VHH binders against Alpha-tocopherol transfer protein-like (Ttpal). Designs and how they scored, part 5

Target 1, 343 residues: Alpha-tocopherol transfer protein-like (Ttpal), of Mus musculus (Mouse) (q9d3d0)
Amino acid sequence: MSEESDSLRTSPSVASLSENELPLPPPDPPGYVCSLTEDLVTKAREELQEKPEWRLRDVQALRDMVRKEYPYLSTSLDDAFLLRFLRARKFDYDRALQLLVNYHGCRRSWPEVFSNLRPSALKDVLNSGFLTVLPHTDPRGCHVLCIRPDRWIPSNYPITENIRAVYLTLEKLIQSEETQVNGIVILADYKGVSLSKASHFGPFIAKKVIGILQDGFPIRIKAVHIVNEPRIFKGIFAIIKPFLKEKIANRFFLHGSDLNSLHTNLPRNILPKEYGGTAGELDTASWNAVLLASEEDFVKEFCQPMPACDNLLGQPLLPEGLISDAQCDDSMRAMKSQLYSCY

## First folded at step 15 (VHH)

Design v1 (from t1 with G56S S57T)
Fold by OpenDDE, fold request of step 21:
Structure v1 (fold): chain B 343 residues (1-343), chain A 121 residues (1-121)
Amino acid sequence: as target 1 above (343 residues)
Amino acid sequence: QVQLQESGGGLVQPGGSLRLSCAASGFTFSSYAMSWVRQAPGEGREWVSVISWSGSTTYYVDSVKGRFTIARDNVKNTLYLLMDSLKSDDTAVYYCAKGYDDETYYGYDYWGQGTQVTVSS
């Protein structure tokens, strides 16, 4: 009578799966802190319809619109980032949204300009002295972007590199809330620019650049001062003018060789000696250093593999009104014929 | 027709004060930024000050900061420049200038005839 000792198999205690502490959601990005002075707040209220009491509500409204209408748009939704677009469009939500969409659309549509866009890749342009930002803002708070096309040598690098450098400069400037409110002034010096060199800035490139500046970038251009423009520039400008919105067209000021005309707009104390000012010599090195010091920021923004956004936005995000290819060819043929008749 | 008429210029001693006025007509005065520009003897014109359409925003050249005040009365269609602590270097013809729009503080489409300010001992 062998007592089969029923060995009670003690069922292994189900180890309570430790509740995987879901990684705490990343701390909410530090809330938006306005850096504007009271004077700039007043200016923003007057010019941009920015109301401090509604600012975050307005940002949230734009954020909600982006999520609803463009859920696949790979964009920052940070307060500070969205606020750039609201300010650029005077807190018109629809226009701000469209600008944001165009901003990303332009980057996708022009790989030659936007691929590997970083300061270190543009050393030749930066070293040429093609562009700089003056060390002092004008009395109105605007940074002055100085462009010198004569410093570009076509054999050294293509014209697209100049566009890249301008774009990076604008990206750097727009990081400041003050610049978002005040806008910028452009000073273009055409001294020594040959017709041959000017011809590299063809209608196609001009149209793309104008498209970006008007409808694809969140910046306020307050004035474009042109100095030392050749006589032919008026003809060139006449070709470009139809592509300009009236507001921007009215902000072009041609000074020729008369620097006093420039001084009616920009005081001498902020201008370099080259333009009849008292602010010393034109310095390009300081701005180059600022851009190069921002290399990591630009790499993060422009050099990250764009997520394979599915080809769904096949619609040319360039405003339809700029795509009429037909009329530009005849005007350039007419200009070539007139240029040859004067020799 | 757009008209700008400056007044209030004159001879003043150093440290004195003047009030310039510019009467505007022929356009919606309250819709445009307005500026003062001056021209010293033998020099070119130089920007002095600008005021927004509402009068809420003002800017000055550094040489006049703290001494000059730009103001406007949109009911009277009049631009003002209050000039205190005048210096010899402030001697110039002062011009009233109309901006192109409400927020553009650059460029001018119309000018006044100017008013002479002379600061002399």
Scores: ipSAE 0.851, ipTM 0.940, lowest interface PAE 0.5, mean pLDDT 88
Fold by ESMFold2, look of step 15:
Structure v1 (fold): chain B 343 residues (1-343), chain A 121 residues (1-121)
Amino acid sequence: as target 1 above (343 residues)
Amino acid sequence: QVQLQESGGGLVQPGGSLRLSCAASGFTFSSYAMSWVRQAPGEGREWVSVISWSGSTTYYVDSVKGRFTIARDNVKNTLYLLMDSLKSDDTAVYYCAKGYDDETYYGYDYWGQGTQVTVSS
């Protein structure tokens, strides 16, 4: 059953409804059914402070906080959606709420990346092979997001399209409860990347992307493996390092051309031949197909017109609803001079 | 200084068993994930198994799953690898490796000297 198939007989097409004909109450939110295995329940309990017996109570507590503290925030309140934020912040209610608010604030404040975020809008990036998700998970349960900046030709499309493809992929990955508990691993292949190409990812872009990943997106990144990096990469890394929290910075592993170093961390049987593995040649088509098959879900969730710029009170929620010291907050301050930044 | 000292390796026939130990000192052992990593002759080092700081979460590379058991004793500051049903492909130097924190199962801060395991028929 799709949510497009409402029980309402006719969508209102007139300017107003009669005050004597109240609309139907909203349907109950979709019920949550936990899909975690027993091993993952144990891991979530130990690492995330997730107690199955109190899981839905904790979700309700977060929902109540959203309704009380941010009554004008346009967000899903479904159990499964809110759970992502609790898991990303180890069931700390205040930090989960901050993350949820930042998640929406970051998306509204960067329309070049987040507007019309759907697989069919990104075919140039998907066809370039700039990114994929490896078909096998690591034995520790993490998907491996493979990023290849060499595949990007700046005259074909701007860098913001690469960033869009990353966040599209992350949105798909966090739908999996396994991924919410285990996190992901990033494998970035910097073969052939010049300083000229790297300059497109300057401090302004780096601050926004890293800030969103750390403080505005409900995902756990367990490792970033860098391979084939040029000698100048240490200088590039020094530019991004100030934006990284220390714990995250310690999860960057630079292997150079030494694939044995990579294999110490990632088993060869999940790696493609290009990285010394036995899982066949690198395949970008399968992940592209996964994304394209999810087109309708993305349209439903992320491509509807946003009422936040035109709420009932005429006051946008974003400037008041964000944490002022978040990395996304710096992006929001740059947007305040325009008042609204919906399309 | 951080020290990791492996022991318990040796020569064993296929189908046999060994228990490896790793004595840890110079850090708060119970605060870190710990791994076993092995290096076969002529090969690079490859991850075998990891255990969470508390011991409640364990992972294994596919080739040893069901045959090897990782364990830890946070009172004695010792990491273990119980190896059963050994195969000639398990012949390697086995290293004890310290993780960066309590839940990152990737990356290795310190290494032991290794202990040789030889499975020959």
Scores: ipSAE 0.719, ipTM 0.896, lowest interface PAE 1.3, mean pLDDT 83
Fold by ESMFold2, fold request of step 21:
Structure v1 (fold): chain B 343 residues (1-343), chain A 121 residues (1-121)
Amino acid sequence: as target 1 above (343 residues)
Amino acid sequence: QVQLQESGGGLVQPGGSLRLSCAASGFTFSSYAMSWVRQAPGEGREWVSVISWSGSTTYYVDSVKGRFTIARDNVKNTLYLLMDSLKSDDTAVYYCAKGYDDETYYGYDYWGQGTQVTVSS
């Protein structure tokens, strides 16, 4: 394939290479351009089962399944949007479809978090410094999402605003194809967190947040590094652990106050001084500016009113689909039985 | 029972080269990402390099990029670190470390005993 143009407008015929093999996929439509480097294409093939020669065929397959099984679901069908879900589920069509359905169901069922989700609605959280993305990626290609619960004062705003800021940040990060392939790393600094403050993140909220991250959001979390955790952290972790899948639970690394333990995984040259690094003082302003510059995109994509048809069946998309795929499927089937009344 | 055994360390001149090996047993070697991690005198451990289960994807900490090459032989169940243009700052105990699963390059569930590399005139 050394002669093929990177524009993806036209691919030559490979009929001589197609013995017992599926035909070469048609050329990509002019609206999608892959931005992955050759190394990331190789990584995506190896880790996600993403074959560049079949990528848009696979996207079309997912699109067709959405149209057939969920014809009244209000969702983007753009190539780039659907590709996020395929990558998050290693190009398994059924799991990608379920993730897409859950993604929309979670957003509709938790309006406290997902209604009006745009940067300008979250300036209190952004100004508090509760959350940022470190300016340097790890050498392994992951952005580091830094979360600092000590910066949150519960009387200033409710915990749901922190959760909104996390999902706003994740939405921005997954627009990058590099992040879709590499995933992200979380650095959570529990300095100063009391049991009283932690009680605001109770079992109901923990179940919803963890369930959405695992089964309702097209993001891949490669590691969660916990630092400065207080003695009560085992209690905090015990609240969230029942909701974690085993693979995800094994990606939590507890470092305590031992920054040498953190540095075993994260090089000091990408870490700020606060975590024993050489990348300067922790900077929250740069990430805040990135989010605020994206305001129009967030309004356009996520802040439009829901079509009335989606509410006609009285069965909003629920996060319970994150607990049982069959239950989520049943809710959507009930909506299908009423769909003709929307037309 | 997972076993990781490093070898190939020693005393080398600045600008010299060295090849580290790590013999692995007790697990399906070809199913895991593998890393080299080093500990300089008086310092904590520092990730150096990682290689994917197939060998097709590699990453390096910035201080060794372009000088070190990680490789693996899934038939011999052996991890390698080829070290060129060695500097005194590369003096450390080098550990072989096993990853937790087939797709994350973070975290280590088993460690070797380490092999000493000393770069001195």
Scores: ipSAE 0.733, ipTM 0.901, lowest interface PAE 1.2, mean pLDDT 83
Fold by OpenDDE, look of step 16:
Structure v1 (fold): chain B 343 residues (1-343), chain A 121 residues (1-121)
Amino acid sequence: as target 1 above (343 residues)
Amino acid sequence: QVQLQESGGGLVQPGGSLRLSCAASGFTFSSYAMSWVRQAPGEGREWVSVISWSGSTTYYVDSVKGRFTIARDNVKNTLYLLMDSLKSDDTAVYYCAKGYDDETYYGYDYWGQGTQVTVSS
């Protein structure tokens, strides 16, 4: 009578995996509050197709598109942030989405410009007086970004630092809803710019900068006024012009040494004495202080490790049609040869 | 061909009023921003005012704010400048100027011949 001891295999109790309470999504950021004046709301309706009654719906639509089409895009989905792109593309959802994608793509594609991008890292550029924003907006509400390439000394820092300073300035300016609606004006002074300095702005850098400004940054450039340009600038501009969209190309105004031509567009009371204005001396210190005071905001935005978005590398951000490598070499060789034949 | 023809200039006493008109032809008037620019004797040209294509947005130089009003009639293809409380410093040739597009308010591709405004006692 062999008592077969039935060893009751006690089935291990399936430990109920405690439903890890997914951390409550952070409280909805405080609802978007529009800071625009009635006049700017009217302007936004007229120029941007912005309808206040649909604004949040339109932002939500863009948000949904980002989540659907680019779920791995590490981007802010905040109302105010997405609204920059909608405004820059006149509330065309597809174009706004593309601009947003390009915005992040540009930052990834140019580490020399976008790595450690903060005001404190750009002190040499800021102190040089290479750029400033004039203290007064023009009558149309546009901030005037003043650029002085002659203030750049190539031995002190590379040209990429100038680009960094411009980009940081643009980032600061677009934080204002007014700037998002009004846009900006660029005043570029080429007084004293040597051919040697100009040569540092090669076609490659020019193409990248133009690409960012046209299709990679949510800003409206209303005008580019150029003063004291050398005679050769027309030739340089002719080279750059094919890379410009017609709309922006038509917004370039060459004034030469005739400041009266500038004054037909920009009133004297907002211009510094250097440009025949009555607004005092050109001040760079005030804008430098504004940028430096914003150090923490920029560190938060640009110094955080970008999550390795492995998979977005596949779509060439540059339209395929411009990368025909072969024809650019011959045209540059031909231009070099023509420049040497005039000596 | 694009044509801009200014009218309504003249002699006026200080504190007086004038209405300038600019008749536009040869382009779709309602698609472009329009501006007034003036030139005082011995001075360069100065921007005065701009109006959007629809007329909903207007801007002025500070010296004329509260005194001048820019307006347009897109049916009549006419730009206006109402000038009140005129001063001696407003003495200039006033030019009508066509903008490049509907939204930039900068640059001009066509100009009128101008109309003389003289403010004198």
Scores: ipSAE 0.837, ipTM 0.930, lowest interface PAE 0.6, mean pLDDT 88

Design v4 (from v3 with A33S)
Fold by ESMFold2, look of step 16:
Structure v4 (fold): chain B 343 residues (1-343), chain A 121 residues (1-121)
Amino acid sequence: as target 1 above (343 residues)
Amino acid sequence: QVQLQESGGGLVQPGGSLRLSCAASGFTFSSYSMSWVRQAPGEGREWVSVISWSGSTTYYVDSVKGRFTIARDNVKNTLYLLMDSLKSDDTAVYYCAKGYDDESYYGYDYWGQGTQVTVSS
């Protein structure tokens, strides 16, 4: 048993208290019900070391480690949430815990990207058609995230909005257990990308984005297909490649303008006409609608108010530096774990 | 030196069957996903099927699902494609292709020379 406090799901919290009323208990967390098909259970067992008979024991072990080693970390402790991290790290508890800690750390350390992350905040990106998810999984069970940098006009919004849209999309995709097991495929169309536009994705941005995808987000990327890359692409890739782990680097496939090469990996019947497929015109509106329909869930899960460390318990920020970040962390350890993040 | 050698192609009537084999050497066969990819006359290469390192997970392009069966023998280092109910549009050169790792079902770093399958009336 953990000696740390119970999760917010099983005890009264400050968010559940009403003025002049006895506290209502928080709802019991929903019990995990596995939605994987038998084929996916077999795949998860063999590829992720997920054993259905031990799954909830493994989740409890991760939960206990969070409570003991990071008692002030503001995180969901729901079975389904923690399971994402176990799956992303093949049920290695230490690596899953580190991924969970990094996931939250990345969100706190990059508020320009992760603050107020909800579909309605990204209308400019959604309307530009910079990204979408193709309507059909490929026959190997992966959703295809399609990214089109030529649709981005830098004077309309900064590159960080594109990055926000990618991570919003990944958050939606990883809710699916099928995606947690199968991973995703990326199709990046570099048509029309100039060196000037590419320079906005410099080493600082590249390091953060790639580092988060590899070490701070519970998703498995099975392939990155690059099409229509310009001759300057070696320069673009040279900025990215130092931050890629070898396994991920080997999953980049450069097709140039040769759509036959793309079709060797992605069947034409899941691809839109723009990429030589038979699935109709590229449709960005349907994915946008899926994201927008999830607005309330994103706000509830990721956009709840959380006092800053220096404003904990409603105290105003002191004019002098009477409380340091280190002192705030130490004195508020138990209470920090009760907070939700909207970064 | 990675080597992939296909065999078992030939001429068949519509509705007929063939069994393709691919002998693999020069790498740890059981550590990689393996695929069949085909190229019809005048067309590009089209992925047909993939099998996981252990053989327990298989995927097929829609046009062959239910008719083709991919299998592997990790003791003999051999990949198979059992093709039933063949149609004329299955006519192609069939290639055995090695995956990049054990977890991805995408991408091919080594190819065989191919074996011709011709379905004609």
Scores: ipSAE 0.663, ipTM 0.878, lowest interface PAE 1.7, mean pLDDT 83
Fold by OpenDDE, look of step 16:
Structure v4 (fold): chain B 343 residues (1-343), chain A 121 residues (1-121)
Amino acid sequence: as target 1 above (343 residues)
Amino acid sequence: QVQLQESGGGLVQPGGSLRLSCAASGFTFSSYSMSWVRQAPGEGREWVSVISWSGSTTYYVDSVKGRFTIARDNVKNTLYLLMDSLKSDDTAVYYCAKGYDDESYYGYDYWGQGTQVTVSS
């Protein structure tokens, strides 16, 4: 009578995995509050097709598109942030989405410009007086970005630092809803710019900068006024012009040494004495202080490790048509040869 | 061909009023911003005012704010400048100018011949 001891295999109690309470999504960021005046709302309706009654719906639509088409895009989905892109593309959802994608793509594609991008890292550029924003807006509400390439000394820092400073300035300006609606004006002074300095702005850098400004940054450029340009600038501009969209190309105004031509567009009361204005001396210190005071915001935005978005490398951000490498070499060789034949 | 023809200039006493008109032809008037620019004797040209294509947005130089009103009639293809409380410093040739587009408010591709405004006692 062999007592078969039935060893009751006690089935291990399946430990109920406690439903880890997914951390409550952070409280919805405080709802978007529009800071625009009635006049700017009217202007936004007229120029941007912005309808206040549909604004949040339109932002939500763009948000949904980002989530659907680019779920791995590390981007802010905040109302105010997405609205920059909608405004820059006149509330065309597809174009706004493309601009947003390009915005992040540009930052990834140019580490020399976008790595450690903060005001404190650009002190030498800021102190040089290479750029400033005029203290007064144009009567049209546009901030005037003043650029003085002659203030750049190539031995002190590379040209990429100038680009960094411009980009940081643009980032600061677009934080304002007014700037998003009004846009900006660029005033470029080429007084004293040597051919040697100009040569540092090679076609490659020019193409990248133009690409960012046209298709990689959510800003409206209303005008580019150029003063004191050398005679050769027309030739340089002719080279750059094919890379410009017609709309922006038509917004370049060459004034030469004739400041009266500038004054047909910009009133004297907002211009510094250097440009025949009555707004005092050109001040660079005030804008430098504004940028430096914003250090923490820029560190948060640009110094955080971008999550390795491994998979977005596949789509060439540059339209295929401009990368025909072969023809650019011959045209540049031909232009170099023509420049040497005039000596 | 694009044509801009100013009218309504003249002699006026200080504190008086004038209405300038600019008749536009040869382009779709309602698709472009329009501006007034003036040139005082011995001075360069100065921007005065701009109006959007629809007329909903207007801007002025500070010296004329509250005194001048820019307006347009897109049916009549006409730009206007109402000038009130005129001063001696407003003495100039006033030019009508066509903008390049509907929204930039900068630059001009066509100009009128101008109309003389003289403010004198």
Scores: ipSAE 0.865, ipTM 0.942, lowest interface PAE 0.5, mean pLDDT 88

## First folded at step 18 (VHH)

Design y2 (from v1 with S35N V61A)
Fold by ESMFold2, look of step 19:
Structure y2 (fold): chain B 343 residues (1-343), chain A 121 residues (1-121)
Amino acid sequence: as target 1 above (343 residues)
Amino acid sequence: QVQLQESGGGLVQPGGSLRLSCAASGFTFSSYAMNWVRQAPGEGREWVSVISWSGSTTYYADSVKGRFTIARDNVKNTLYLLMDSLKSDDTAVYYCAKGYDDETYYGYDYWGQGTQVTVSS
């Protein structure tokens, strides 16, 4: 917060303005341009505890906490970037800070997934049609991320490429303030998924993926709709369920082959023909084009080499702001022990 | 025990209006999103509308937007659906449905018994 208490240090001696009772919101800093509609501002206030009049003070509070408690963390401190984490944790500063720390820790701990994360590196996955985002949002404001494991041929590329494509898509989706407020819905079509294919997503990978989504990524998942699941799916879900928080586990809806059950949640007019909808055939090309058009942004954000010492969480800077090579060696050993919360 | 009781259905002429009510008990009504869902003869259930826990956020299926209004009274623990400009396509059993929590507008953990709305000449 500020250096002074707004409620206790001053008294209202001027009727027009009061720092203690009716503080005026600060103007937006140069680095943030709010794109929320008035309806989304209202939704964010009610659902996320986001008060437009205090938004930038809350962002500054998180920034100050990062500087104080994690001075070596290599992270953006931009208003827009930090705001994602506040929104994902309903403006709870401590939980937002932990999410931010975990976000970077998870990316460091799984370079097979997060290294060189850009659309052009994933054309095989994008062309397979394994995932897409439906062109129409649900009337409740959520994008629908459609995942089709049947499109994945394990001999063509490893399962980690599918995971890379999911996180690439999520990184693109969370750039939208609308998505930060509304969250997303997942539609997963398990048609044709055999036990042998499902075995590639074992408990180790499931723990990593789910742990990152829940505790290391600033995304709000509002529902997961499963369709065409095989008889063995309850066993597959049992592998995943221990890693889900109870609230999120209750958002998994299993529809089987019953498209009427799906349509009770997702209107037919936003669904493609393949799922009994009236929005035409499933279109994977439009989303692939959106991702590929963002190539340069992804290269700039996620494909630059990261100095090993810049991600030493919680360590103070040297007086001159430099880190010695010997200190990096010891710090890397310590960072392995600090990254436990991502798993 | 969660209890949801719909009322206010009936027979109405095309272009007419109707107000549905849903009396809620057995849970903290003001902590959950609430939904209207309908089922036409021979069809599956179709989501109609949702209202946030506070009442400040509402969403509508495209088929009813501009004609239906969802509302809630958290003092009386009652959900409403105000239906105007009714069409024959609106003929259905209308269900009140409780959401799973205060943050998602998807999924339904408790349902009422439904109230019949019939739009016919």
Scores: ipSAE 0.673, ipTM 0.880, lowest interface PAE 1.6, mean pLDDT 83
Fold by OpenDDE, look of step 18:
Structure y2 (fold): chain B 343 residues (1-343), chain A 121 residues (1-121)
Amino acid sequence: as target 1 above (343 residues)
Amino acid sequence: QVQLQESGGGLVQPGGSLRLSCAASGFTFSSYAMNWVRQAPGEGREWVSVISWSGSTTYYADSVKGRFTIARDNVKNTLYLLMDSLKSDDTAVYYCAKGYDDETYYGYDYWGQGTQVTVSS
């Protein structure tokens, strides 16, 4: 009687597939917290039509407009980011939207300037002393961007690198809500700038830069002080002036070699010794350090592969006024001819 | 024609107070930032203070901060500078200067003739 040992087949325990925890949606971006002082809030109300009680509503309105009109625009929709554009356009939604569109349009249209835009890529420009931000703000709260074109050596890097450095600096400055409200002052020193060097700033580049500053970047330029400008600069300025909005054109101040004229606008205590100030020597290293310390932020913002918006290539996003290539060539030929006739 | 006329200057002892006035005409006063600028003997012009078109925003040079108060009466088209705790270094011709617009706190398109302030013991 052979006892058939019933081998109990232990059924394999069905490993419960752990429900793939859907990655928690990224935490809601920290809600916008205003960092403005009461005085700056008052100033923003007065100058920018910013109402604290409506601020987030206004931001939402712009956000909705972006989503509706430009659903394929790869842009941040963060409150703080959109607020830059609203402030730059005094909370005019349409103008703010247009500025935002232009902001991205400019970046796409000028890859030589905007590609790989990070502080580490601009070390040569930064080390040249071409630009710095003064350590002290003006009494009006504006940072002073100091530009020294003579520090640029054309053999070392192209002029586009200077533009890149300016843009990077502006991007850094605009991160501050204070700067968004106060704006900036530009101090340009043309001491030692040769005609040859100045000629690298052709009308085309000038037009692009002016276009960006006026209509493609969310910053308020409160003044442009020019010192040590050569006599020819008046002629150059006359050429550039038609491309400037009247409001911006009126913010250009030519001081020549008269530093007292500069001091009538900017107090000596915020200016370096180079400009007759008492704020010590012109320091470029401190600002360079600030920029370099922000490397990761810039990499995240500017070095991300722009999604190939393949399909939006059809409508020239650039306002028609920027595309008229034709008339600028004749004016430069005429200027070259006049410069040669005076020798 | 734009006109700016300063008044209220004079001789004052150290620690004293003065009130300068600038009567404005020939433009929409309430649409422009207004400035005070001073010029000490043998020195260049120095910016002193600015006030926004509405009067809500004011800025001062560090040298006068806490002692001077800029104000305006848009109904009277008058700019004021209240100067307290005057020092010898405040001795200057004080000029009223018109800004270019409501937002521009830099540059001047029109100037007054100035009023002399002398701080002396």
Scores: ipSAE 0.813, ipTM 0.913, lowest interface PAE 0.6, mean pLDDT 87

